# VH-VL binders against Thrombospondin-4-B (thbs4b), part 17

Target 1, 176 residues: Thrombospondin-4-B (thbs4b), of Danio rerio (Zebrafish) (Brachydanio rerio) (q8jgw0r23to198)
Amino acid sequence: ESTVYNLLTSPDCLPDLLHGGLAEQGVTELYILTTFRIQPGTGNTIFSLYNPRDNSKYFEFSVFGKANKAILRYLRRDGRMSAVTFNKLNLADGEKHRLLFHLKGLEVGHPGGFPHSQGALPVPGVELHLDCRLVETLRDLPAVFNGLNNHQAVELKTMQGKAQEGLEELKLAYGD
Key: E = the ipSAE of ESMFold2; O = the ipSAE of OpenDDE; V2 = 0.75 times the mean of E and O plus 0.25 times the DockQ between their complexes.

## First folded at step 10 (VH-VL; framework fv_iscalimab)

Design r3 (from q5 with light chain L55E G96A; at its last look DockQ between E and O 0.26; V2 from the best seeds 0.00; counts 0 for: pae E 5.6 > 2)
Fold by OpenDDE, look of step 10:
Formats: sequence, structure tokens, C-alpha cells
Structure r3 (fold): chain C 176 residues (1-176), chain A 121 residues (1-121), chain B 112 residues (1-112)
Amino acid sequence: as target 1 above (176 residues)
Amino acid sequence: QVQLVESGGGVVQPGRSLRLSCAASGFTFSDYAMHWVRQAPGKGLEWVAEIWYDGDNKYHADSVKGRFTISRDNSKITLYLQMNSLRTEDTAVYYCARELDWGDYYGMDVWGQGTLVTVSS
Amino acid sequence: DIVMTQSPLSLTVTPGEPASISCRSSQSLLYDNGYNYLDWYLQKPGQSPQVLISEGSNRASGVPDRFSGSGSGTDFTLKISRVEAEDVGVYYCMQATQWPYTFGPGTKVDIR
């Protein structure tokens, strides 16, 4: 009973999901899966959730091949931006890599009508898996996945430029 | 503002050594690959060297291999070019330049004003 | 090493007229990822070089749309739809497909 959205083919599904659709469906855990290949000496933004009105970022993952690092940028619930740097991941090696973002503890209680169960939710966080290895655990949840206000526009930008053809997969999934 | 400033140029005799520096400011230095490009008086541009952040990947032009070494100190936000066994043909203005290999920024998009190296007897 | 050539080596144009510069490489600049790593740089008199085009056709930020790059493999072209006085300088192509990077000899563009 899992629901999977192919964000490469249906990016227009994101606004509805992030503007309360996930909450209405009682989603407490979310998965973002991406598969990509970046040539040596190159880099790119793999994907980015952003506000098209001011180009502010909600959730972005970028690879810096020549810097041999990757950076996850995200908007925190307190309104500040955070950045997590991953050094020496070797993501720009010409090989296929799969990243899995496992978001836990999504807000179910929505001002729209369903009450929040106090004390029953897990600690919010994000686990980042590279291929089969857990590489990072964030004790925080990006604000974009905790519900956007209706006035907050959101769009998806995917890999372009040198490694555009290297983005093979970008999916959002949830279920029991 | 984004800026690169070269220094260390001067007049030296053949066979001597010189070290150039390039001080970066106004941007995250560690996000960029760095280059040295030189230009002999009245001549065209010649690529000299490139270095990645970790210093594990360095590339040099054949004309300077074995004599010149590119390096960087991220803590000092500075790029270097160690030049040994200088020759008269090394006489040139030496530019440092940055290159970002992600997003929509490609190529050497920021250059310094250059520093002149003159090798003469 | 990849040898770069340019044609013509000098060009004098009347303001408002178009200009075209050819760049050729001794080897294909097409990389495994399907892109050509060919850049165009302009060096105005008394100034440092500046990037105009990257990857053959990607116009750099702040570069007027009257500049365009095209080509693939071993043959590339920089076009200026209407030359202005500020476009005077020497134009260089550079391959970054493999090390060592190599520049073309440059094309001097003057205004008539």
C-alpha cells in the first residue's frame, strides 16, 4: 500500500503534497530516492525544492566534484537555513550512485482539522543513505516537509548542465 | 565582493625560483577549483595549472611540468604557484582564476588582475 | 595535447554588423557525458580575460544575448549578432575536455 511519485515525470504533484496533501493522508514517514551519475571533475545540483518567487531554497542536494564534497541545504522550521557538508563521498566518479533520504516524524496534526497526537510521534529527523550505507543522521526536519503555507510556492529543479543526462531517478514515496 | 589578487611577481634570473600567491575573497574558496593562466608580453593566453580542493588532483601544462607546482591553503584562502628553474620563456603576466563545476557557473568566471614575472639575465 | 586553432586571427567590423569567429580542435572535445568542454574568453584592452561562453553554447552570467556559441566535436563558432565598441579585444577559445587545457591563438576584433 505504498504510494510512489516519479518526480521526473510528475513534478507538478509536489505542490499539492507539500501544501497539506501528505498531512491529510496521515503520512509520518517519507522517502526520497535519487539515482544519478556524475562524471569525474564535474558537479551539479542533483535536485532542489525552491520558491520560484524569490529563488529561496527549501531542500537542495548538490555535488561538487572538483571539491570532492556534497552539500545538503534545507530550510529549518525556525526559518533559518542549514547546510550539511559531506566530504570525500566520491559521488563524482562516473559511477552510478543512489541516495535515499528517509524523513521521519512528519507532522500529522494539521490546523485544517486532524489533531496532533502529543507524545506519540517519533523524533523528527532525516537519514541519508548512500547506496547501502548510512552516511548521516539529522536530528531535524526540513520545513518544506512539515507543511508549507498556501502562500509559499514550491517547484522542483533537477540536474541540468554537464550532468543533466546523469539523473536517472527521482522518486518520492510513502506508505504503511 | 568576489576578488582574486595575485602577488609575488618580479624580476629574477634564469634558474632561480619564485612563488606566486593568489588571495581569494568574497566567496567560498573551497567550492572552487583554481587555475593559473599566463600571458607572455604581446602573446596569447596559456593555461599553466589547475588544482582541486583536496589537492589530490593537480594538473600542469607540459611546458612547466617538473618545474612548477600548484598548491592551495584553504585555511588561508590562498592559491600558490611554486616556480623553480625559471626560464626566459616563463616571462609573463600570471593570472589566477576560479572555476565552479556545479550549478550554472562553468568556466573560469573570475580572474585576478595578474602579476608580472620577468625572467632575464 | 589538443591543439586549438582560430580563424580569422584578426577581424575589423563596422559597429552594428555581425561577427563570427571559428575555433577548431585537433581532437574531438566531446566528453563522455555528452558535452563539449569548449569555452570562449574575451580579453579587452588592458584588462584580464573574462568568460563569455562555456560548454560550447552556455552564455555566462551577465553576457549579452548578442553573443552566442555553437558547434560540436572539433568545430566551434562564436557569433556576435551586432558588434559594439565595447566588444573590442582578443577572443580566445579554450578546451577543457582533457588536461592540459589549451587555448587557441586568439582573434583580435577591432572596430572600423
Scores: ipSAE 0.024, ipTM 0.644, lowest interface PAE 4.8, mean pLDDT 89
Fold by ESMFold2, look of step 10:
Formats: structure tokens, sequence, C-alpha cells
Structure r3 (fold): chain C 176 residues (1-176), chain A 121 residues (1-121), chain B 112 residues (1-112)
């Protein structure tokens, strides 16, 4: 069985999932699929998982049409921010684009109540597919997907667009 | 350290030409759109021109269109403003500026010190 | 062209007291993508301008939290909760919705 959330219609599920819900379900792999369209010479944050109390970014993907780049910003497990710049992707070209983030090696464990074990997990990382082609592999996993404590607020912000720009799809999936 | 340094200003007579340069350092120049902004003595700021990362998309204020041309050379890490048919009203300090566009954060975040252009008889 | 106006054009503030600056545009700066293309800049005496606020409300890196921006569409406000000596200078709003980009006339802020 697989589980799919449409984050454009049901974003309220995210806090519970990120505050331990994924770990409770034993999730080790996660998929984020987004479909969007941005005009040349403009920029947008496609989506951002962020802390609304201080505006810090847990996992954010933005497109910069005037610079022909995109940037993935995320909070590492060690508390430092990381940014990955994608030059020459040409995503602000007025055409529909589909990105798939395949997150692997999410931690599965029980921090209390059972002896800890070093289970065999996939190598942590993120694969980014653009229009069905692998364009980037990161050997690092954003901390937000390994669980937030109850003092770390989280919200989803998505791009707002007009008829020639838009976020058509943003889904989170896991399971089979 | 991120820096922008303008040069090429001076005193010229109306109708003459002048070329301003802006040398960049401390960042990947080819990843940024760049601007020229001017300030006449005792006056406010006036946007003059913009050029995108690739040098092909250029935009100019109406007051300078047809007379000024923004350009860049990414291999020399330099922004230019060619100013032709100069008029007395073009007298100003000219700043170059880098545009930051990081999702919800954008604007001209780095400015040079400016170079003075004086157009007088 | 989009005309930008500011009010007041000058302001003298007792140190530690708040200040508020208004900016109005001749047409909406709210684009259909949900962003307001309105920035705030400060030019301190003898210095180049520096960005304070982007998109009407987002503080630039290193800007103290006593600066805040608000508003949408055609009406925007910059607030300084407690003015300090280092805040003196001329404050400009600028629209980046369409070419040519245009600045407001500036608001000069001084302290007593």
Amino acid sequence: as target 1 above (176 residues)
Amino acid sequence: QVQLVESGGGVVQPGRSLRLSCAASGFTFSDYAMHWVRQAPGKGLEWVAEIWYDGDNKYHADSVKGRFTISRDNSKITLYLQMNSLRTEDTAVYYCARELDWGDYYGMDVWGQGTLVTVSS
Amino acid sequence: DIVMTQSPLSLTVTPGEPASISCRSSQSLLYDNGYNYLDWYLQKPGQSPQVLISEGSNRASGVPDRFSGSGSGTDFTLKISRVEAEDVGVYYCMQATQWPYTFGPGTKVDIR
C-alpha cells in the first residue's frame, strides 16, 4: 500500500507527519512531486517548508529566471544550512515542468522504550528528477524529514501564480 | 568579500560619450542580474538600466533609451554602461548594483561606491 | 510609468521613539503570483544605498528586527520600532513590477 497527500488541498497534514508521523509509520523513502510553470524573467519559490515563527527554511526550492538558476535550500541534521545551485536548468521558460524529489535513507527507529540497533538502511540522499531525467544526486538528507521536535513549528508555503504561471501539483508520497 | 567598484566617471561636454565600468569580485558574476542606478546631486535615486545573467536581455529607463547601452563581459567579470549624446541632466553619481533573487528575498543587495559624471559646457 | 509617492518627505524623531513611513504606488504592485514587488532602501549620509525590506515585508540579511514592512497592492508602510542614531538617512521605496523600475522621492529621517 502507498500513501499520497495532495499538499495543495490538504497541507494541514504536514505538521503531524514531520513531528514524528513518518517515523511512527516506519517510512524510509519519501517522494515529493511538483508540477509548475514560470514565465521568463521572473522568479518564484515553488514550495517552502519553513518555520513560521522565525521564517527559517527547512526545505525550499526556488527558481530565478533572471539568473537562469534554481536553488534548493535545506537545513542539515547538524543544524547548518545548505544550498544547492542548479545552473542552466532553464525552468523559467513559460513551459510546464515536473520535479520529483526522491528522498532515501530516512531514519527508522524507536528513540525510547526499546534497545537501539543499527539497522541496515539505504544510503541517505536525495535524487532530483526533472521531466523524468535524473539531474542531481545529493548524499545528504534534509533534517526536517527525520523528525522535528515540538518546539520547531513548520508550515508549507507555495507559489501563487496567474494564468501563465502556476503550481499545478504538489504531492508527498510514501509506501509501496 | 563581495565588492562592486565603478570607474570611468569624469567631466565631459554635452553631446560627448563616456563609458562606465563596474568591476565585480567575491561572487560568481555570471549568476546575477546587474543594474545601474544614478543620483543627481541633491536628488533621489533613479533606476537607469538592467541586464540579465547572459548579457542578452537589457532594459533601459525612458530617459536614457537610445543613448545609453548596458552591457557585460562575464569572462572579464565587468559590467558596462556606454553613455552617448550626454546631456546636462545626465550629471549624477552612477552606482552599479547586484540583484539578489532568492525566492522571497530579492532586491539590489550589493552596491558600488559610485562614480561621478559631470556634463557641462 | 508607475509613480511612487512617500509620506512624509522628512521626519525628525527623538532617539528610542518609533517612526513610520508610507509609500504609495499609482497602480497595484501585487502581481498575480501573490508577490508585491516593492522594496525599501536606506541611504545613510555619505554612503551607497542598502536594501532593508524586499517584497513589502521580508527583511534583508543583517537588518535588525526593529525594521518591519507591511502593506499590499498600492499602500505600503515601513516601521522602525525604536529609532537609533545609525538609522538616520534617506529611505526610498522602489517598485520592480514593471520596467522602468521607479523609486519614491525619499523620506529623510533625522534624530533630535
Scores: ipSAE 0.078, ipTM 0.634, lowest interface PAE 5.6, mean pLDDT 84
ESMFold2 (binder alone), look of step 10: mean pLDDT 93; pTM 0.955

Design r4 (from q5 with heavy chain D31E D56S N57Y; at its last look DockQ between E and O 0.40; V2 from the best seeds 0.00; counts 0 for: pae E 9.0 > 2)
Fold by ESMFold2, look of step 10:
Structure r4 (fold): chain C 176 residues (1-176), chain A 121 residues (1-121), chain B 112 residues (1-112)
Amino acid sequence: as target 1 above (176 residues)
Amino acid sequence: QVQLVESGGGVVQPGRSLRLSCAASGFTFSEYAMHWVRQAPGKGLEWVAEIWYDGSYKYHADSVKGRFTISRDNSKITLYLQMNSLRTEDTAVYYCARELDWGDYYGMDVWGQGTLVTVSS
Amino acid sequence: DIVMTQSPLSLTVTPGEPASISCRSSQSLLYDNGYNYLDWYLQKPGQSPQVLISLGSNRASGVPDRFSGSGSGTDFTLKISRVEAEDVGVYYCMQGTQWPYTFGPGTKVDIR
């Protein structure tokens, strides 16, 4: 049984999920799938999980056609910002592209733990697939997916203006 | 320390050529589009040219098109402006500038100190 | 070319008081990606220009919160909620929607 949220139509699930809801449900991995089209020579943020009080970015993916690059920005678990640049992906070509983030190794809620005969947890990380091809593996997990504290506000921002029509899909999925 | 330093300015007669250089440091030069902007003495700013991060696209103002050529060498971390057939109206301080285009952050966020080009008899 | 105009061309402000500068473009600066490619630059006396506001309203890194930008399409405004001595200089708007990029004529801001 799988849980799927359409974030374009129902983003209201995000605060509860990111404020401990994923850990409460025992979620150890999740998927973010987005399908988009961006015109040549333009740039846009495909999506951003951000703090609306100070504009800090928890997890943001942007495409920059003038520089022919994409950038994933995220808040690391140590509290510092990180950026991963994809310099040879031509995503602003006016064609449909599908991007899958596979996030692994989310923390589980087992105080003290218990022995398992075979129960190694996945190494924390993110696999990024573009048009069915693995293009990046991060050995780091954006902190937002292991939980925000009660005073960290979070909102979702997506493509703006008329470019908004080019964002066909943004989904979050997890579960068995 | 992020820095841009222009060089190659000077006094030349009309019809001559100069090449300006802009040495970059403190950032990954090959990730940024770059610009030249000029300012005649006592006048406002005029955009001159842009080059994309890998040199694939170059754009020039109509006032310099066919005479000036923007270029870059990412291995030498240097931006250039080749200025041919100079005219007295090209007299200006020439700035190089880095373009930031990262999602919600945009604009020419780092500028050099400028180099003066004087075209006169 | 997109023609940029600014109003006023010169402004003298009592320290601590607000200031407002208008910028108007001959064509819409709103691009299909939802951004207005309108930037504001300050050139202090004897210095290189520095970016204050990008994309109509986004404050650049290190710029005090007394600076704000607003507007869309063809009409834009830079506001300074309380002018300080360090704000003296010439303010330029610039469009980056269409080549060639063009600057406004500048607004010289002085204090009394």
Scores: ipSAE 0.011, ipTM 0.550, lowest interface PAE 9.0, mean pLDDT 83
Fold by OpenDDE, look of step 10:
Structure r4 (fold): chain C 176 residues (1-176), chain A 121 residues (1-121), chain B 112 residues (1-112)
Amino acid sequence: as target 1 above (176 residues)
Amino acid sequence: QVQLVESGGGVVQPGRSLRLSCAASGFTFSEYAMHWVRQAPGKGLEWVAEIWYDGSYKYHADSVKGRFTISRDNSKITLYLQMNSLRTEDTAVYYCARELDWGDYYGMDVWGQGTLVTVSS
Amino acid sequence: DIVMTQSPLSLTVTPGEPASISCRSSQSLLYDNGYNYLDWYLQKPGQSPQVLISLGSNRASGVPDRFSGSGSGTDFTLKISRVEAEDVGVYYCMQGTQWPYTFGPGTKVDIR
């Protein structure tokens, strides 16, 4: 039995999930699926989890059309920002592309990113799949998915304007 | 801070060549498309050329096609405009500009101060 | 090439009053992705151009909210709700939908 949230229609579900909802449900693995189309010569931020109070970023995926690359930016548990650059992915080619973020090793029962055990948990990480192809493996977990403190506000931003029509899917799923 | 600085302008005779440079600083140069835009004295803006981040695509205005060539060296963080067969009508202040093409913002969001090219006999 | 036109070519406005500039293109600027690649630039006296509006209606970072862009297809409008002294300069529209990019002739805005 899996739970799927359509974040395009129900973005308001995110705060509850990230403020402990996932942990309460014992979620250790999380999937983010997005389907989008970017025309040549343009780019956009596909989606972004951010703090609306100061506009700081938690988890953001952007496509740079004229730079022919994409960048994943995320906040680490140590409070630093990380950026992963994907070159020559051809994401801005006018074709439909599907990205799957597979997050593993989520902390259970400890919102705020505090691990309850050092030796019993699998190594946290994120696998990025593009059109069913594994393109990157991060041995790191964005802090936002390891629980936010109650004082940390979070909102979802997706492609803006008419370009939003290019974002066909954005789902968050978990199970088991 | 983000900055663009043009150089290489000067006075030249018709038919001669000149190469302009635009030195970038304060941002990841290789992530941005770059443009040249010129402005004749007392006239409006005229788009001259564009080059993508790695030079994979180049575009030129019809008025300069076959004579001008835009290029870049990301290792030197510099944009260039090779101008051949210069004409009197090429006389203008030449600006380099950065194009932002992601997020909520687009357009040429950073401009240099320009460099003057005067073509006269 | 896409030909850009602007009207009026000059405008004198009393401070605090609104201003409106029209930009027209000889072809539709609507791109396949649904955006109109129409930018508005301001060149203040003795300065380099600066972007005000992109994609027809997106206000650039740091641009006051008194500036707004509207329109689609071939007709676009830049509006200044309350003109200030610092708004003096020449305003240009530019299409970025098709190469070569082309500017309008510019609209000179002055203060009465």
Scores: ipSAE 0.122, ipTM 0.721, lowest interface PAE 2.1, mean pLDDT 90
ESMFold2 (binder alone), look of step 10: mean pLDDT 93; pTM 0.954

Design r5 (from q5 with heavy chain D101E; at its last look DockQ between E and O 0.53; V2 from the best seeds 0.00; counts 0 for: pae E 3.9 > 2)
Fold by OpenDDE, look of step 10:
Order: structure tokens, then C-alpha cells, then sequence
Structure r5 (fold): chain C 176 residues (1-176), chain A 121 residues (1-121), chain B 112 residues (1-112)
């Protein structure tokens, strides 16, 4: 049994999920799937989880067409921002590309609360797959997916206007 | 701090050549497209050329095509403008600029102070 | 080439009053990705240009909220809700949708 949220049509589901919904459901692994098309010579933020109160970023994926790279930025559990740069991915080539974020080791039961003993839980991490190819493994987990405190607002930003047509898919899924 | 510093300007006669340099510091130079923009004395801004991160993609204004060539050396963290067959109308302050391309943030967000090129008989 | 025009070419405003500058392009600046690559730059006296607005309406980092950009296609507007002394200079629009990039002629803004 799996649950899939279409974040393009139901972005309003994110706050409940990230403010404890995932934890309440015992989710330990999470998948984010996105399909997009970026024109040559341009860039864009494909999607961004952010705090609308101060525009601080939780989890953001951006493509730099002229720099021929992409960057994943995310807030770490220690409160610092981290950035992972992917060079020469050729994502801004006018072709369709699929990204899969596989998040592992999500903490259950205490969103935004005290962490459990790390020795008793799987090592948190994120695997990034591009067009069915594993391109990066992060031995870290974005804080936003460990649960947000009630005072931490969150919203989803995606491509705007006609650029939205370039973002064909953005789904969040979990199961068993 | 992020900084661009142009150099190589001076006084030259028509038909001569000159090479401008732009030294970058304080940021990952190879991550950015770079531009040259010039401004004739008392006039407006004129885009001259652009070069992408790896130097493979170059674009030039029609007014300088065939005469000017933009290039870069990422190992030296330097942008160049080779100017050949200079004309009096090429007289201007030449600025180098970094193009920001991040999410919804674009534009030439960092500029040098410029270097003056005077073409005069 | 895309030809850029601006109006007015000069503007004198009283501090605290609003200002509006128009920029037009000979061709649509709407790119295939849905964005208008229209930038607004300010060149203060004796200084290098600085970006104010990108993509037609996105305010650059550190730019006061009194500056706003609007428009799409071939018609764009820069607005200053309350002009301050530090806003004196020449404002340029620039299209980055098509090579070669081209600037407008500039609009000189002075304080009365």
C-alpha cells in the first residue's frame, strides 16, 4: 500500500504532512518525483519548500542553464544551509528529465521534537536519481522532512506562469 | 567579498588592438556567465558580449562582431575582451558583469568599476 | 535585433512622490519558458550600474520594496512608490531574451 500526493494539484497537503502527518503515519522513507523541461540558456527553480514568513529555504532544486549545473539546497538539522552542486548534468537542454529523491531514515513520532538515538535508527540520507541513474548520495537528511515545529510555516513554490508547463510532474509518495 | 576589476584600458589609435581583462574574486567564477557592457562618454549602456561558464558559448553585439572576441580563463579567474580593428565609436568605459541565474533571481548583479578605452587619431 | 525604447527620457520628481518609467520592446520578450527576460538597472551618478529588477518583476536582493516591475510581452513598467534622494540616476531596461542583448536609451531621474 502506497500513498501518493500530487503536489502540483494539491500543494496544500504539504503543511499537514510536514508538521507531523508523516511521523504519525510512521513514514520512514519518502520519495519525491519530478519531471521537468528547461530550455537551453535558461534556468529556474524547479521546486522549493520554503518558509513564507521569511523566505528561508528548506528544500530547493534549481537548474542553471548557462552554468550547466543544478543545485540542491536544504536546511540541515543543525540549522545550517547545505548545498549540493551537480555539474554538467545538461538539464537545460530542452529535453524532459526525471528526478527522484529517495529519502531514508526519517524519524518517526517526534516531528520537530527531540531526536531518537541515532544508533537505533537507519542512517538518514538522500539518494538522487536522474533519469534512472543514481547521481548522488547524501549522508544527511533535510530538516524539513524530519518534521517541522508548529511555528515553522512551509509552502511549495514551483515554476511560474507558462514555465509551469515545463514542470510536468511533482509527486510525493510513501508506503508500507 | 565579491568583486570584479577591469584593466587594460587606455588610449589607442584607430585600427589598433587592445585586450581588456576582468579579474574576479570572492565567488566561484566558473559557475557564472559573464558579460561585457560598455558606455560611451555621456551616453547609455550598450551590451557588448556574453560568455557562458565553460567558454563554449559566446555571443557578441552586431556592432563588434568580427572585431571583438570575449573569452575567459577559469583557471585564472579572469574574463577577457580582445578588441581588434578599433574604431573611434568604440570609445567607452567597458564594464565586466556577472550574470546571476538562480531560481527567480537573474540579471547582472555584480559589476566592475569599468576601464576606459579611448580610440583617437 | 530587438529595439528597446523608454519613456520618458527624463523625469524630475519631488521626494516622496511616485515615479513611473515605461519600457517597450520591438518584439515580445516572453521566452519559451514563460518568463520575460527584462531587467531594470540603475546607474547612480559616478557609479557602475546595478540591477533592480529581473524577469520583469522580480526585485533583486537588497533592493527596497518601493521599487516594482510589471509588464509582459512588449510593454514593461518600473515604478517607484516613493522616490528618495538616493534614487537619482539613470534607469535602463535591458532585454535578455534574444541575442544580442539590448538596452533602452535610459531614463534620467532627478529630484526637484
Amino acid sequence: as target 1 above (176 residues)
Amino acid sequence: QVQLVESGGGVVQPGRSLRLSCAASGFTFSDYAMHWVRQAPGKGLEWVAEIWYDGDNKYHADSVKGRFTISRDNSKITLYLQMNSLRTEDTAVYYCARELEWGDYYGMDVWGQGTLVTVSS
Amino acid sequence: DIVMTQSPLSLTVTPGEPASISCRSSQSLLYDNGYNYLDWYLQKPGQSPQVLISLGSNRASGVPDRFSGSGSGTDFTLKISRVEAEDVGVYYCMQGTQWPYTFGPGTKVDIR
Scores: ipSAE 0.059, ipTM 0.684, lowest interface PAE 3.1, mean pLDDT 89
Fold by ESMFold2, look of step 10:
Structure r5 (fold): chain C 176 residues (1-176), chain A 121 residues (1-121), chain B 112 residues (1-112)
Amino acid sequence: as target 1 above (176 residues)
Amino acid sequence: QVQLVESGGGVVQPGRSLRLSCAASGFTFSDYAMHWVRQAPGKGLEWVAEIWYDGDNKYHADSVKGRFTISRDNSKITLYLQMNSLRTEDTAVYYCARELEWGDYYGMDVWGQGTLVTVSS
Amino acid sequence: DIVMTQSPLSLTVTPGEPASISCRSSQSLLYDNGYNYLDWYLQKPGQSPQVLISLGSNRASGVPDRFSGSGSGTDFTLKISRVEAEDVGVYYCMQGTQWPYTFGPGTKVDIR
């Protein structure tokens, strides 16, 4: 059994999932799939999970037009921000691109009562595939996917304006 | 330390040519778009030209189009402005600037100290 | 060309008091990707310009939160909630929506 959320049409479930809902369901891995098309010379944030009260970024992927690079920015579990730069990568070329984040090693338990890591994979991390090729492996799991505390607001921002027509899908999936 | 340093300014007569250089250091030059911006003495800022990371996309202000050419050499980590057919109204301090495009951060975030070009008979 | 105007062209502010600078464009600065390419720069006396605000409202790295930008389309505002001595200089808005890029005429800010 698998669960799939279309985040472009129904992002309302996202705060509950990120505030412990994934752990309540025993989710140890999940996938984020996005398919997009960006015209040359134009940058955009494909998606961003962010705190709307202070605009800090939990997990954000951006494509640059004039620099022809892409950047993944995320909050680490140790509280530091990290960035992964994909240089000499022309994702703003007017063509369709598919990006898959495979997140592993999510904690099953919850803070304050149930032991951490019980049922979690031993090696937390993220594999990033671009157009069916593995382009990055992180041995670090963005903190947002191990649960936000109740004081950390979260919202999803995607491509805006007329450019939204180039964002064909943004899905979150987990299950068997 | 991220740094831009312009050079090549000086006093020249109208109708002559001059080439400005902008040496970059402390960042991956080939990842960034670059600009030239000028400021006539006692006046405001005027955008002059832009060049993208690869050197293939170049854009110039109407006031300099056909006379000035922006270029870059990524292997020498240097931005250039070739200024031909100089006029007295081209007298200005010329700045090079790096364009930042990083998530929701944007703009000309690093500027050189400028180099003065004086066009006078 | 997009013509940029600013008002006022000069202002003197008592330290600790707010200031507001208006910038208007002859055409909408809203680009097809949903961003307004309107930046604010400060040039302090004897210095090169520095970016304060990008994309209408985003503070650049290291810029104090007393600076804020707002507006969309053709009408934009830079606000300084409490002016400090280090804030003196000339403030320029600039559009980056279409070539040629253009600056406003500048607003000179001075303290009492």
Scores: ipSAE 0.135, ipTM 0.645, lowest interface PAE 3.9, mean pLDDT 85
ESMFold2 (binder alone), look of step 10: mean pLDDT 93; pTM 0.950

## First folded at step 12 (VH-VL; framework fv_iscalimab)

Design t1 (from r1 with heavy chain L100Y; at its last look DockQ between E and O 0.45; V2 from the best seeds 0.00; counts 0 for: pae E 7.5 > 2)
Fold by OpenDDE, look of step 12:
Structure t1 (fold): chain C 176 residues (1-176), chain A 121 residues (1-121), chain B 112 residues (1-112)
Amino acid sequence: as target 1 above (176 residues)
Amino acid sequence: QVQLVESGGGVVQPGRSLRLSCAASGFTFSDYAMHWVRQAPGKGLEWVAEIWYDGDNKYHADSVKGRFTISRDNSKITLYLQMNSLRTEDTAVYYCAREYDWGDYYYMDVWGQGTLVTVSS
Amino acid sequence: DIVMTQSPLSLTVTPGEPASISCRSSQSLLYDNGYNYLDWYLQKPGQSPQVLISLGSNRASGVPDRFSGSGSGTDFTLKISRVEAEDVGVYYCMQGTQWPYTFGPGTKVDIR
C-alpha cells in the first residue's frame, strides 16, 4: 500500500512524518514529486524544510537558471550541510517540469526518530528523474534528515513571490 | 584564487574590428554566466553584454547591438567580445565579470582588471 | 530602458561620520520572484568595481557591517554608518531586473 501526502495542501503533516512517523512505519525509501514552472534567466528555491524558530535549513531544493543546475541541500547529524549538485539541468526555461526524487536508505527502528546514533549513516543513493527520465544517480551520501531531531520544529517553505504560482505540485510518497 | 584577466585591448581606427578575451581561472567556468562592462575615460560604468553558462543565451546593450558579439569557449575557459564597426564612443576600459548565481538572485562578484580600447582616427 | 539616477553625485565626509546615497529607478525593480534586483558597487581609485550590496539589502561576503542597503520598488539607499579612508571611491547602483542592465551615474565619495 502506497501513501501520498500533498504538501501544498497539508504541510502540517510533515512534523509527524519526520518526527518518527516514517520510521514507525518502517519506511526506508521516500519519494518527493514536484511540478513547477520558472521563467528563463531566473532561479528559485522550489521547496525547503526549515526551523521556524531560527530559520535554519533542514532540506532544500533550489534551481539556478543561468547556471543550468539545481542543488539539493540537507542537514547532517554533525550540524553541517550536505549538497548534491545536479548539473546541466535546464529547469528554468519557462516550461513545466516534473521532478521525482527517490531517496534511498532511510533508517528505521530508532525511537529517536530520523536522527541515528552518533555519526551520519550513508544512504544507498539519491535518484533524480526529470519528466520520467532518470538524469542523475548519487550513492554513498549521508542520510537525508539525519540532522533533524524530534525536538526541532519543522515548517515548509515554497517558491517565493509571484513565482509561487508556478509551483503546481509537491507531494511526498512512500510504500509499495 | 578566482581570477579574470582581460586582453586584446589597444588603439584602433573607427570602423575597424577588435576581439577581446577574458581568461578565467580558479573556478568552474562553465557553471557561470559572464558579463562585459565598460567604462569610458572619466565616466561611469556601462553594461555591454551577458552570456549564460552554455553560450546559447546572449544579451547585448542597444548601444552595441549589431556590432558587438559576446561569446565563450568553455573548453578554453575563455570569454570573448567581438567588436566590429568600432566608433570613437566605444573608447573605454572593458571589464569582464563573473555573475554569482544563487538561484534567487544574481550579482557580479568577480571582476577583471580591465583592458583599454581606444578608438581614434 | 530603466533609467537610474543617484544623489548626490559627490559627497565629502569627515572620517567617522555617516554617509547616505540615494538611488532611484524609472521603473520598479521588484521582480516576479519578490526580490528587488538592485546592486551597489564600489570602485576605489585605480581599481576594478566590487560588489557591496545585492538585492537592495544583502551585504556581500567580506563587506563590513558599516555598509547597509535599504529600499524597494524605485527608491533605494546605501548607508555608511562611519566612513573610513578606505571607503573613498565612486559608488554605483545597478538594476538587474531587465535587459539592458543599467547603472546609475555614480556618486563620488571623498574624505575631508
Scores: ipSAE 0.033, ipTM 0.671, lowest interface PAE 4.5, mean pLDDT 87
Fold by ESMFold2, look of step 12:
Structure t1 (fold): chain C 176 residues (1-176), chain A 121 residues (1-121), chain B 112 residues (1-112)
Amino acid sequence: as target 1 above (176 residues)
Amino acid sequence: QVQLVESGGGVVQPGRSLRLSCAASGFTFSDYAMHWVRQAPGKGLEWVAEIWYDGDNKYHADSVKGRFTISRDNSKITLYLQMNSLRTEDTAVYYCAREYDWGDYYYMDVWGQGTLVTVSS
Amino acid sequence: DIVMTQSPLSLTVTPGEPASISCRSSQSLLYDNGYNYLDWYLQKPGQSPQVLISLGSNRASGVPDRFSGSGSGTDFTLKISRVEAEDVGVYYCMQGTQWPYTFGPGTKVDIR
């Protein structure tokens, strides 16, 4: 059936999932849902999947308080960093916002194998919904969701804030 | 590579004006807040001014407020400091600096080489 | 304005030995998000400043592991576990919680 992790209370499942656990369970699509509030003039990383040993960022969504913008940054499968900048969407406005990442086309993790099928295999990518509106489609899946090797450390960092701002929700979900 | 290059320094008399420029390259200038920081000869660092990405939010140290104005032209990828009513105590090397604003981190990660302003006695 | 002080103002260290620099602020730098907005900068002789530590304890990209920051609230420490010749210069702490931003007076670190 469906599996839901509350990453605010149980983040310790992430390393195993990202080190092949999703592929071992046959997961081909994944949802990350977050609900947050950011005051003007303050910046926050809403969440970040990152390597704590060198601070490199695998998949990170941040609000730039003094720049009144938000950026999704991720490591591409070719090893280059990509960024999606949201200058037209004001997220540091003191109001609640809900962001949904719908990740598709995750690879099944067979040794030495790659996906093959006679049917339509999902095209790898990410759909990003902000406040129930599709705002971005990435034609690439961030490398972190196709598996980290066992020597790549990963941690989750989340925002912390004043009583009037904060991260209310961060969930990871997938289904069979 | 990311670079900041200041220019416009020189020797001026008290009461005169001078405009400093900081040319940026190697990054998307319009995504960053920018600063001016000065250092009098043989002295420590003093923050002078900050400007946000859009050029509308500007903040100045009390010692220069009303005399200096930070500004930017994002189309020319250049930061400015207009210095009016200069005083001998404004004599310093002036650095421009980029603010690294990565959600959680607010620090000046890239600095120029500085430009010397000398205000004669 | 938040007043920043540093001690010592000058320090001479034998290469390979540790060094410790204290920074104190007149007001707490701990923000409600759980971070301390205290940064450390190094200005090597003849160079512009460069960042070492942000948020009290986070090493900036490319900064060697021998540098570490600690402390919270009003009292902060920069430690160098083994001082090398390239570490010579003036170390400044800086608060970033309110305008105007303010630097400490600097600690000059030299080797014998």
Scores: ipSAE 0.012, ipTM 0.548, lowest interface PAE 7.5, mean pLDDT 83
ESMFold2 (binder alone), look of step 12: mean pLDDT 93; pTM 0.946

